# VH-VL binders against q9h9l3, part 349

Target 1, 176 residues: q9h9l3
Amino acid sequence: PRKMVAIDCEMVGTGPKGHVSSLARCSIVNYNGDVLYDEYILPPCHIVDYRTRWSGIRKQHMVNATPFKIARGQILKILTGKIVVGHAIHNDFKALQYFHPKSLTRDTSHIPPLNRKADCPENATMSLKHLTKKLLNRDIQVGKSGHSSVEDAQATMELYKLVEVEWEEHLARNPP

## First folded at step 17 (VH-VL)

Design EE55 (framework fv_unasnemab)
Fold by ESMFold2-Fast, scan of step 17:
Structure EE55 (fold): chain C 176 residues (1-176), chain A 122 residues (1-122), chain B 107 residues (1-107)
Amino acid sequence: as target 1 above (176 residues)
Amino acid sequence: EVQLVESGGGLVQPGRSLRLSCTASGFTFDYHYMDWVRQAPGKGLEWVAEIRNKFNSHTTYYADSVKGRFTISRDDSKSIVYLQMNSLRTEDTALYYCARDTFDSGYYFDYWGKGTTVTVSS
Amino acid sequence: DIQMTQSPSSVSASVGDRVTITCRASQGISTYLNWYQQKPGKAPKLLIYDASDLQSGVPSRFSGSGSGTDFTLTISSLQPEDFASYFCQQANSYPRTFGGGTKVEME
């Protein structure tokens, strides 16, 4: 069964000097890349740095954004019991203040066969942009006005699908 | 509790129009794809149309038998999905179901309304 | 369009029997296959989605299997409330299509 979704989050800077990463947008797609969830999220703390160049978040997106507590509940209902695919996904789970079982987590920044297909060292951490260009011949995160978490989640799912069969077999033999 | 309530069915002559409505409650309507499925008297199920959620541009899809005659639409502010049926034919006679399309693990109709009856006859 | 051929069209069975219903797709549909139950005068009810996942609240005597073109719904020990019609449906491609149905009748 395809109980598998891909997630990508955008964070803004809160706390002292904007050094804390707080959730400000979350996108979740299904196995085929159809969008299950895509909302702007209002952090409970004052936003010091929108990090717009990377996040794409602007002050106007916060006006009708879903409060963190409510968004977190909605997101966790989608993720619970599913295989969740992400890129450097520990950052997304940290921003969500959520623990997802390791047995159901797939991180495309730490899959040796995926790096191998991209002609990269198997244990190196490669960016989503680099892997997507090398393996899917597609440019993502183009320009300087911020990333699309929908685009990133879709690319992440497509990358995982390139190694899904062999990686699931590996995990069955070597449970985390 | 999830509820889907269809309305707008009736008896009409060939060539006329009807608009069906399906009012949803008990869930986040704008997050779901919505479908219409029909069943002719004593026959099996036939998929008619689908409209995607707000995150997928409300894209629409139709069965070949109704393409060009039927239009599916939705009003997310009221939690209503519509089926506008034009140029009705006797072959369109059926019980019309509204169904919620959940797509987090495959694509499947997890809730159905009781249906509204459309009879096309002279 | 993907045609769904369902067999048998009807089966007579007794309480306690194992019932098997088969569905064949005219093209590969991976696991995008669902099974629905319909009782007379009622709307269909989802039993199995994505070929083998049991819908919440559905008894464990129902199970689904298969991938590609050949799929099976099994009722391991038929109960009185299981006398109904059963339909498969592919969700791989548009238009979505249903099988012709299988009526499970009392012997």
Scores: ipSAE 0.857, ipTM 0.924, lowest interface PAE 0.6, mean pLDDT 94

Design EE56 (framework fv_unasnemab)
Fold by ESMFold2-Fast, scan of step 17:
Structure EE56 (fold): chain C 176 residues (1-176), chain A 122 residues (1-122), chain B 107 residues (1-107)
Amino acid sequence: as target 1 above (176 residues)
Amino acid sequence: EVQLVESGGGLVQPGRSLRLSCTASGFTFDYHYMDWVRQAPGKGLEWVAEIRNKFNSHTTYYADSVKGRFTISRDDSKSIVYLQMNSLRTEDTALYYCARDHFDSGYYFDYWGKGTTVTVSS
Amino acid sequence: DIQMTQSPSSVSASVGDRVTITCRASQGISTYLNWYQQKPGKAPKLLIYDASDLQSGVPSRFSGSGSGTDFTLTISSLQPEDFASYFCQQANSYPRTFGGGTKVEME
């Protein structure tokens, strides 16, 4: 079965000097890249830095955005019991204040066979943009108006599917 | 509690039109794909049309037997999905079900309404 | 269009029997195959999705297996409430298509 989803979150800066990363958008896609969830999320703290160049979040997106507590409940309901794929996914889980089981987590920034296919050192942490260009011949995160978390989640799922058979066999032999 | 309630069925002459409605409650309607499935008297199930959720541009799909004649649409503010049926034929006679399409692990119809009957006859 | 061939069209069985229903797809559909139960005068009810996942609330005597083109639904020990029609459905591609159905009748 394909109880597998991919996630990508966007964070804004809150707290002193905007140094705290707070969840402001979350996108979740299914195995085929269809979008299950894509909402702007209102942090409980005042936004100091929208980080728009990276997040794509502007003040207008916070109007009628889903409050963090409600969004978190919706998101966790989708993730629970599923294999969750992400890129540098620990940042997304931290923003969600959530710990997903290691056995059900797949981080495309830490999959040696994926780096190998991209002609990159197996131990290097490569950006999603770089891996997607190398392996899928597709440009994502274009321009300087911010990233699309939907686009990033879709690319992440497609990248994982390139190594899924090999990596799942590896994990079965070497459980986390 | 998830509920889907179909309405709009009836007796209609060939060549005429009918619009079916399905009112949904008990879930976040705009997050789900919605489908129409029909069943002719004493026969099996036939998928008719699908409309995707707000995150997938409300894209629509149709069975070949109804393409060009039927239109699926939705009003997320009212939690209603519609099926506009034009140029009706006697072979369109069936019980029409509204179904919720859950797509987190495959694609499947996890809830169905009780159906509304459409009879196309002279 | 992907054609779903379901067999048998009907089967006579007794309470306690093991019943197996088969579906064959005209093309590979991976695991995008669902099973539904329909009782007379009622709407269909989802039993199994994505070939082998049991829907919440469905008794464990129901199981599904298969991938690609060949799929089976098994009822390990038939109960009185299981006399019904069963339909497979592929969700791999549009249009979505159903099998012709199998009627499980009391013998």
Scores: ipSAE 0.833, ipTM 0.916, lowest interface PAE 0.7, mean pLDDT 93

Design EE57 (framework fv_unasnemab)
Fold by ESMFold2-Fast, scan of step 17:
Structure EE57 (fold): chain C 176 residues (1-176), chain A 122 residues (1-122), chain B 107 residues (1-107)
Amino acid sequence: as target 1 above (176 residues)
Amino acid sequence: EVQLVESGGGLVQPGRSLRLSCTASGFTFDYHYMDWVRQAPGKGLEWVAEIRNKFNSHTTYYADSVKGRFTISRDDSKSIVYLQMNSLRTEDTALYYCARDEYDSGYYFDYWGKGTTVTVSS
Amino acid sequence: DIQMTQSPSSVSASVGDRVTITCRASQGISTYLNWYQQKPGKAPKLLIYDASDLQSGVPSRFSGSGSGTDFTLTISSLQPEDFASYFCQQANSYPRTFGGGTKVEME
């Protein structure tokens, strides 16, 4: 193992016509897939669009949700100093209003060897669902009632572990 | 300040039962796995049981020597972890420690209580 | 169950000595190994987790190494407060198991 975690966030729509993505759930898992954090998060702005088909978030989840500022502090304490794995992870960091060092960030949507194992073009951006089906023979994000950020974070860690040895060696030889 | 305070130990005869408690304070109790570790007089450490947190279904695990006789449980609303010990044997005589299990970078016991003594003797 | 064999059972040392304690797992445990220090009448204290990570507040003279089945705890220059018992513990699988311990004694 390592000081390495995987993260997946769910966002809801706030602002004009619900076009702003605001953090509403965050899940973090350790190297073995055990859940370190999984909380619903109350955005500071009025929720215009729950985006339930994708986020799985409904009004009931907001009743006892952790306020954004408190949740952000809790999450950052877990992420600081660790290698953080995610899929299209820039969206998660943006929702957290957080900068994580590039040297400690691993984005499974931008790892050429991972795409190669999935018989996909090395520089294409493939969905988490597609890579998980191709490489782990597992269906995630099933149905139309929303995604599980826990399931997504676990799949993301497992995908990274498939290329961890070769990718870490690559990064050591070719530091960004 | 993180604190773990064990209680419930005592002198009991073989075949009887005891319930140990560990009251936690100073941290978000429901975010941590909790463990019991024992130490017989003048001997080494023996892991006894673990209970996982709410994020991991409160799953329980036991050492072979206590499986079927001991039950670990927790009350997150009170920040207490329990160890129910049934069918006690003289071999269960030990100082029983409560430990907090951190699992962000491996799995390790970063805080321990002072322990509570259990003596099983006729 | 994974058996943890710890060597030596005891070692006599003087202040300033380099002390090495070894721990062998009966099967591979990756880096899921921790080291604890215990002083007489006290609860154990975490020294090293995940084979080589130094716990906050633990002096840099303590170091851990190893992966798989063979692990080592090293004290580079023994200090008076280091005379204690040391235990390794695997966290790879259930049940969790401890080594038998090593007592570091004054000469």
Scores: ipSAE 0.846, ipTM 0.920, lowest interface PAE 0.6, mean pLDDT 93

Design EE58 (framework fv_unasnemab)
Fold by ESMFold2-Fast, scan of step 17:
Structure EE58 (fold): chain C 176 residues (1-176), chain A 122 residues (1-122), chain B 107 residues (1-107)
Amino acid sequence: as target 1 above (176 residues)
Amino acid sequence: EVQLVESGGGLVQPGRSLRLSCTASGFTFDYHYMDWVRQAPGKGLEWVAEIRNKFNSHTTYYADSVKGRFTISRDDSKSIVYLQMNSLRTEDTALYYCARDEWDSGYYFDYWGKGTTVTVSS
Amino acid sequence: DIQMTQSPSSVSASVGDRVTITCRASQGISTYLNWYQQKPGKAPKLLIYDASDLQSGVPSRFSGSGSGTDFTLTISSLQPEDFASYFCQQANSYPRTFGGGTKVEME
């Protein structure tokens, strides 16, 4: 296959009222879904809101977590030069304070053929949970204890592989 | 600089045991899958065993020729991968290489040690 | 188990020659095929991974192609340092398996 990975990040709230999204966990999987990276990450700013319902992050995860600057360096070494797949991936790149070339970025929340296969409106932004259930017949993000970024990254890669040939051909004809 | 240094080889009688070690340096050892590959004198390469990284539960895999006799393990705190070889046979005679498995863009052995020789003879 | 059949077992060639080595898998392995070079008394060296990606530091005269079951390693203009043994290896499934090797010898 291609030099392609899938990423999913979990963010916690920092700054005034916890409105700033700061990286607190990152999971990266390869084309086959094997885990390349999965670390809890300590934000440089005080955590105001763990957002545990969605992030799955609790105070105990911050003990021995990798400092942001070190984690960022490790993550960027993995991402650089590769096609990076994610769902609403701009949020992950923002939390990483990183610019990834648009030509090497694949966002499963904005791939019309994927929505079409799921019998969803082509221009709608569908959740990862919905697309995974509809196309892979698998339930993810189950329960109230937060999401598994590993599970989300794996699902994202599998979803992309369903449209990979078609979408890569589209991008070759219509460069971003 | 990535380095892999094998040790523990030697001359041993059939039915006996040996434990090989591979000490790694120059990279984040616990992030990598590690493999053992052997080569009998004048012959080709034969994959022996693999142990996955901590993110994939240190899952192990073996060649059919060694299943039930060999055990691969690792100590991430010391950056060492081991190969415990039990019930050795004359056909296990080979140079044993330790190899780093890079798995971000495929699965391939990008660094190899110089090998350690195991001779099983009566 | 996936059997890797490599041909030829040996080839005699001269500097400047184009050398082609083939590798066939007994079942589909996508592009999970690697090529290694081994010189006498030395450990193997990775040349090409994922069927066609050239490893950093490997001369551009080496190239790989193929997918599924049929794969080829090509040396476009053989150099003196290229006389060596070459092995293909599948990484699609366990157990991982190597081809029998091809020895490239001076003519």
Scores: ipSAE 0.674, ipTM 0.878, lowest interface PAE 1.6, mean pLDDT 92

Design EE59 (framework fv_unasnemab)
Fold by ESMFold2-Fast, scan of step 17:
Structure EE59 (fold): chain C 176 residues (1-176), chain A 122 residues (1-122), chain B 107 residues (1-107)
Amino acid sequence: as target 1 above (176 residues)
Amino acid sequence: EVQLVESGGGLVQPGRSLRLSCTASGFTFDYHYMDWVRQAPGKGLEWVAEIRNKFNSHTTYYADSVKGRFTISRDDSKSIVYLQMNSLRTEDTALYYCARDELDSGYYFDYWGKGTTVTVSS
Amino acid sequence: DIQMTQSPSSVSASVGDRVTITCRASQGISTYLNWYQQKPGKAPKLLIYDASDLQSGVPSRFSGSGSGTDFTLTISSLQPEDFASYFCQQANSYPRTFGGGTKVEME
């Protein structure tokens, strides 16, 4: 069944020295990679560091951005009750100030069979860029102007689909 | 409350044009794929066209029977989806439904309008 | 194009009966199959999506099963309001295609 979505968020730096990661964009795709949600999000706190090289966020994106509280409500309505796939997904949930059930969470940075298919140590934490290149023969996060959260969410879903049958069977036998 | 209201149907002669409209309310229109489905008198359902949401570049798809003659479009600011029908044929006679396409758990038409009737005859 | 063959075209049944409708795709469509109900003079209503998921508000007597090419809609105990036409629809690829329909009528 396809009650499964993939998520990727972009964060900007807020708080002292820009050390706090605040949500500034969220992309969610369905099982086939079609985009369900992709909005720039205005943090409630002053942005100290746009982190543009990685986030792709610029001041212009904040002009008509959706306020955090509204965006959070919209995003949570999409995620609730679904299997949510992400890469190092705890960072996304932290930025959303949200706790998703572990039984419905799939983190492609911590799936041993996926690392095995990529000829990487099963217990290593591999980057999304590396796994996508090795397993899908595709370059993502190319260029110097920041990442596309849509592209990252799509790659994450495709990576999960490579191990979905095997991993879902494992989780059914070994519930988290 | 989700509502879809079709309009623009009527009697038209073969070879002429007609434009159908579907006005949506009660949901975030620009987040949804929108479809047109028709039903000839006493017959089954036939999918006609789809237009994707703003996040998927408003890409359009058509049934082979209407490709090159019909154009689906949308105005997200007004929450309206259109079907421009050119070079109409008698076999285009049908009740035309507007439908909302949901994406989060497969692709399915969860809400339909009541339809607008198009009759193509001389 | 993916052709959807639906059977039977009509079935006569009584209240309390178990009714089974089948749908076959000419190519594999995974679970991208939906079932709709249509009453005379009314727009279609979604019953089941993604082969087996029951739409909110639809009675539990309706169920769907299948994957790949063969799919089934079952009404476990037919009620008076269930006399209607039923259509399957594939959403695997473009163009989207519907089955020919099944009319469930009173015996």
Scores: ipSAE 0.808, ipTM 0.910, lowest interface PAE 0.8, mean pLDDT 93

Design EE6 (framework fv_unasnemab)
Fold by ESMFold2-Fast, scan of step 17:
Structure EE6 (fold): chain C 176 residues (1-176), chain A 122 residues (1-122), chain B 107 residues (1-107)
Amino acid sequence: as target 1 above (176 residues)
Amino acid sequence: EVQLVESGGGLVQPGRSLRLSCTASGFQFDYHYMDWVRQAPGKGLEWVAEIRNKFNSHTTYYADSVKGRFTISRDDSKSIVYLQMNSLRTEDTALYYCARDEFDSGYYFDYWGKGTTVTVSS
Amino acid sequence: DIQMTQSPSSVSASVGDRVTITCRASQGISTYLNWYQQKPGKAPKLLIYDASDLQSGVPSRFSGSGSGTDFTLTISSLQPEDFASYFCQQANSYPRTFGGGTKVEME
């Protein structure tokens, strides 16, 4: 292994008509998929739309949730100095109000060799669900009660491991 | 300041029981795997047991030499990890260390307590 | 269970010497190997984790290398405080297992 973790966040809608995406859950796993962090997070603003179909967040999860400021500190302590793997990871970093170095960021929604392995166009943005089914023969995000950010982070790490050697060599020759 | 303080060691006769405690402070205890490692007088290190964090269901693992006799458990509200030792044998005589198991890059014991001595003798 | 074989069991060295300790796993463990230092009467101290990562606060004269089954701990220029026992430990599989240790003694 190496200093590498995978992250997946769930967001709820805040602000006018729930149009602002605010962090409400974060899961971080290590190289083997063991869970380093998994907390419900209380946004500093009133939640207008729980987006439960996708986020899996309900009002009861907010009762004992970790305040955003504290959660952010805990999360950043884990991410700092590590290679961070995610799917469409820009959205997670935006919700965390965090800048992670491009050289240490791996986005499984933008890795051409991964799409190639899945028999998908190299320039297409494929969903985590599709890539996981095609390459790992596993169904994730099943049902209508919301997604598991733990499951998503684990799948993301496993997908990255399929192309890790090839992609790390590519990045060494073509630094971001 | 990270601290691990073991207690509960002592002299005990074969076949008896003893419970060790390790009180942790200075870090988010419920986020860490916790391990027990022992060292017989003048010998090397032997891993004994591990209990995972709250995010991994507090799953437990044991060395073959102690399976069925020892039980590791934890109380996250008090930041204490325990080792319940039953049916003790003379070969269980050792200094017992509590260790914090970091697993953000591999798995490694980054902090150790000073240990508590267990002597099993008739 | 994964057996960890350390070599040598002891070595006599002088300050300024380069000291090399090896550890061999009975099966592949990727990079899931750690190195610990233990001084008489003290608890072990982590030196190297994940085969080659130097723990914060550990002097740069310590380095680790290897993957799979063969691993090495190197002390580039031995200092007086380095006379101690050293243990490798695999974290690839349960049960976790330690090497038998290497005692670095003054010549």
Scores: ipSAE 0.877, ipTM 0.933, lowest interface PAE 0.5, mean pLDDT 94

Design EE60 (framework fv_unasnemab)
Fold by ESMFold2-Fast, scan of step 17:
Structure EE60 (fold): chain C 176 residues (1-176), chain A 122 residues (1-122), chain B 107 residues (1-107)
Amino acid sequence: as target 1 above (176 residues)
Amino acid sequence: EVQLVESGGGLVQPGRSLRLSCTASGFTFDYHYMDWVRQAPGKGLEWVAEIRNKFNSHTTYYADSVKGRFTISRDDSKSIVYLQMNSLRTEDTALYYCARDEFESGYYFDYWGKGTTVTVSS
Amino acid sequence: DIQMTQSPSSVSASVGDRVTITCRASQGISTYLNWYQQKPGKAPKLLIYDASDLQSGVPSRFSGSGSGTDFTLTISSLQPEDFASYFCQQANSYPRTFGGGTKVEME
């Protein structure tokens, strides 16, 4: 056990033509995959595009959703001081308007040993779905109704655990 | 700020029932796993039951000694966790503690109530 | 079920002594082990979680170590307020189980 969590966020489109990504759901799991946080989040700006095929967010999810400022405070309390694992995690941190120290950040989309285990080019950016199928023999993000951020966070933690020993040793010798 | 207050204990005859309550305050109750731990007079600690948070389907777990007789439940709107104790036995005599289960970094009981006493005697 | 064997059941010590309490799990529990202190008439208090992490507000004279099956709680220099009972607890699997306890008494 570790002071380590995995996060996955879902974003909706706000701003002109829905091109701004705003946080609309966040899921956080502990080292064993137990869910610490999973809330729908109401953006401060008008939602132009729910991006439902990918986000799984619909108008009904915004009813009684947690306002962004409150959700952000709750999420940051969980993340602060912990190793945070994610996939393309810079997008999640950007949506949270949050800086997390690089020394405590682990991005499963940019871990060369993980790609190597999946028989993929070490410097390629592979999707979470592909890595999970190849390495865990599990299908995630199934169907056309959107992704489950809980499922994605759980898969992300399990993927990281496959290379945890090797990668932590690498980071100790090559601090970010 | 975090407080857990147990109630519902008392003296009962074998075979009867009691319902214990634990009222929580000072934290986001529905985000935490909650547990019951008991201690017989002059003895050690025995874990009794756990109920998980709303994000983990309120899943319940029990010690073998109480399975089929005890039921743990919660009311997140009132910040109360319950322990329904049926078919009580003399060996259920104990001080019953309510505990908050922190699971961000391991799994551990970071806050405990003062307990409520259950005495099962003929 | 995972059995937790705690030793000794009691120890007599003086202020300033180093006290060591051990806990052994019947199967591997990684680092999912916690230590609690209980004073007479009081509820237990968390001292150490995840085998070696000191709970906020707990004096640095308390330390925990171990992984797998063998764990140790050490009090480096016993203080008057440390005369109490100590319990280990595994949180690796259900049912959760406690050690039998160790009573630290004044000699």
Scores: ipSAE 0.849, ipTM 0.923, lowest interface PAE 0.6, mean pLDDT 93

Design EE61 (framework fv_unasnemab)
Fold by ESMFold2-Fast, scan of step 17:
Structure EE61 (fold): chain C 176 residues (1-176), chain A 122 residues (1-122), chain B 107 residues (1-107)
Amino acid sequence: as target 1 above (176 residues)
Amino acid sequence: EVQLVESGGGLVQPGRSLRLSCTASGFTFDYHYMDWVRQAPGKGLEWVAEIRNKFNSHTTYYADSVKGRFTISRDDSKSIVYLQMNSLRTEDTALYYCARDEFNSGYYFDYWGKGTTVTVSS
Amino acid sequence: DIQMTQSPSSVSASVGDRVTITCRASQGISTYLNWYQQKPGKAPKLLIYDASDLQSGVPSRFSGSGSGTDFTLTISSLQPEDFASYFCQQANSYPRTFGGGTKVEME
């Protein structure tokens, strides 16, 4: 099945006390990890908190960023009709203000066989960093200058591929 | 409407150079991999070169038959992909197609231009 | 380089016939195989991508199957507009390579 992409978004804080998570970067990769989309995105509201430690977003990235409305349209064209893989992906869909069918959604933070391979409890919510280290022997999200959404999307796709066959079989028997 | 229009072909003597252009319209050009595919008169298709999109560092790939002689490049601001052909040989004679490489679901050429003819002859 | 062997090189058929074209890769290419149709004097047209996915706008009589090294394009009931050349192409690795083509001609 090549009608599959992986997504990772970075959010900044907007609204009162920066409590609202607004989309500020989105990366989408194909099954082989090639980058289909990677743009900085300008939220329609004033950025209160860049959350740079995690997002990697700084004021300079906003100068030529794609406006949210345009970016959303571009992203949805890529996601529509495809199996979309992500980690805690509900946060990404919320930031995109988008509903993706559950039957076509794969969340690597909620795949029991993946946790089992990592020697973690099947019902635990493990971080992308932890799973990637345990299963791919690779360190991601290193340092204090923020995450690379490209790196995160690529790791997410590789993690899913470790359990793809058994998980797709499971979902066919137990539709969401 | 997606369109690809090739130009720059012609008759050229062995050892000379030609630059082909492909002007694209109707889609977000800088998001796509772009390829050149050729077809010798009465023969099959031969992949020549590919240039990746801006998100994959405009990385280039070539068929062994053209490595060191041909260079693929692009100008995303003008939506043009180029094929610079140096040290041309008679076996380079072909109709040269520009193709859009869709890689959302596999890798495949979903749109092709009409082609531009290159004839290498003395 | 991955070599694509396509057979037959030509086939004579009548309208309504089931036509099968085969493509074999010299090494495993998973499902990274595409099928194109080319009519005389025209550019190729994508029919099937990723071994079995039908391109939008292509009639359902066209189907693709296979994985690994052996692939098949089937036309379930040949129509007059289907007399053309057909090419497989692997997209697993560089360089990208095409099969030699199959000409489907009228009996």
Scores: ipSAE 0.817, ipTM 0.908, lowest interface PAE 0.6, mean pLDDT 93

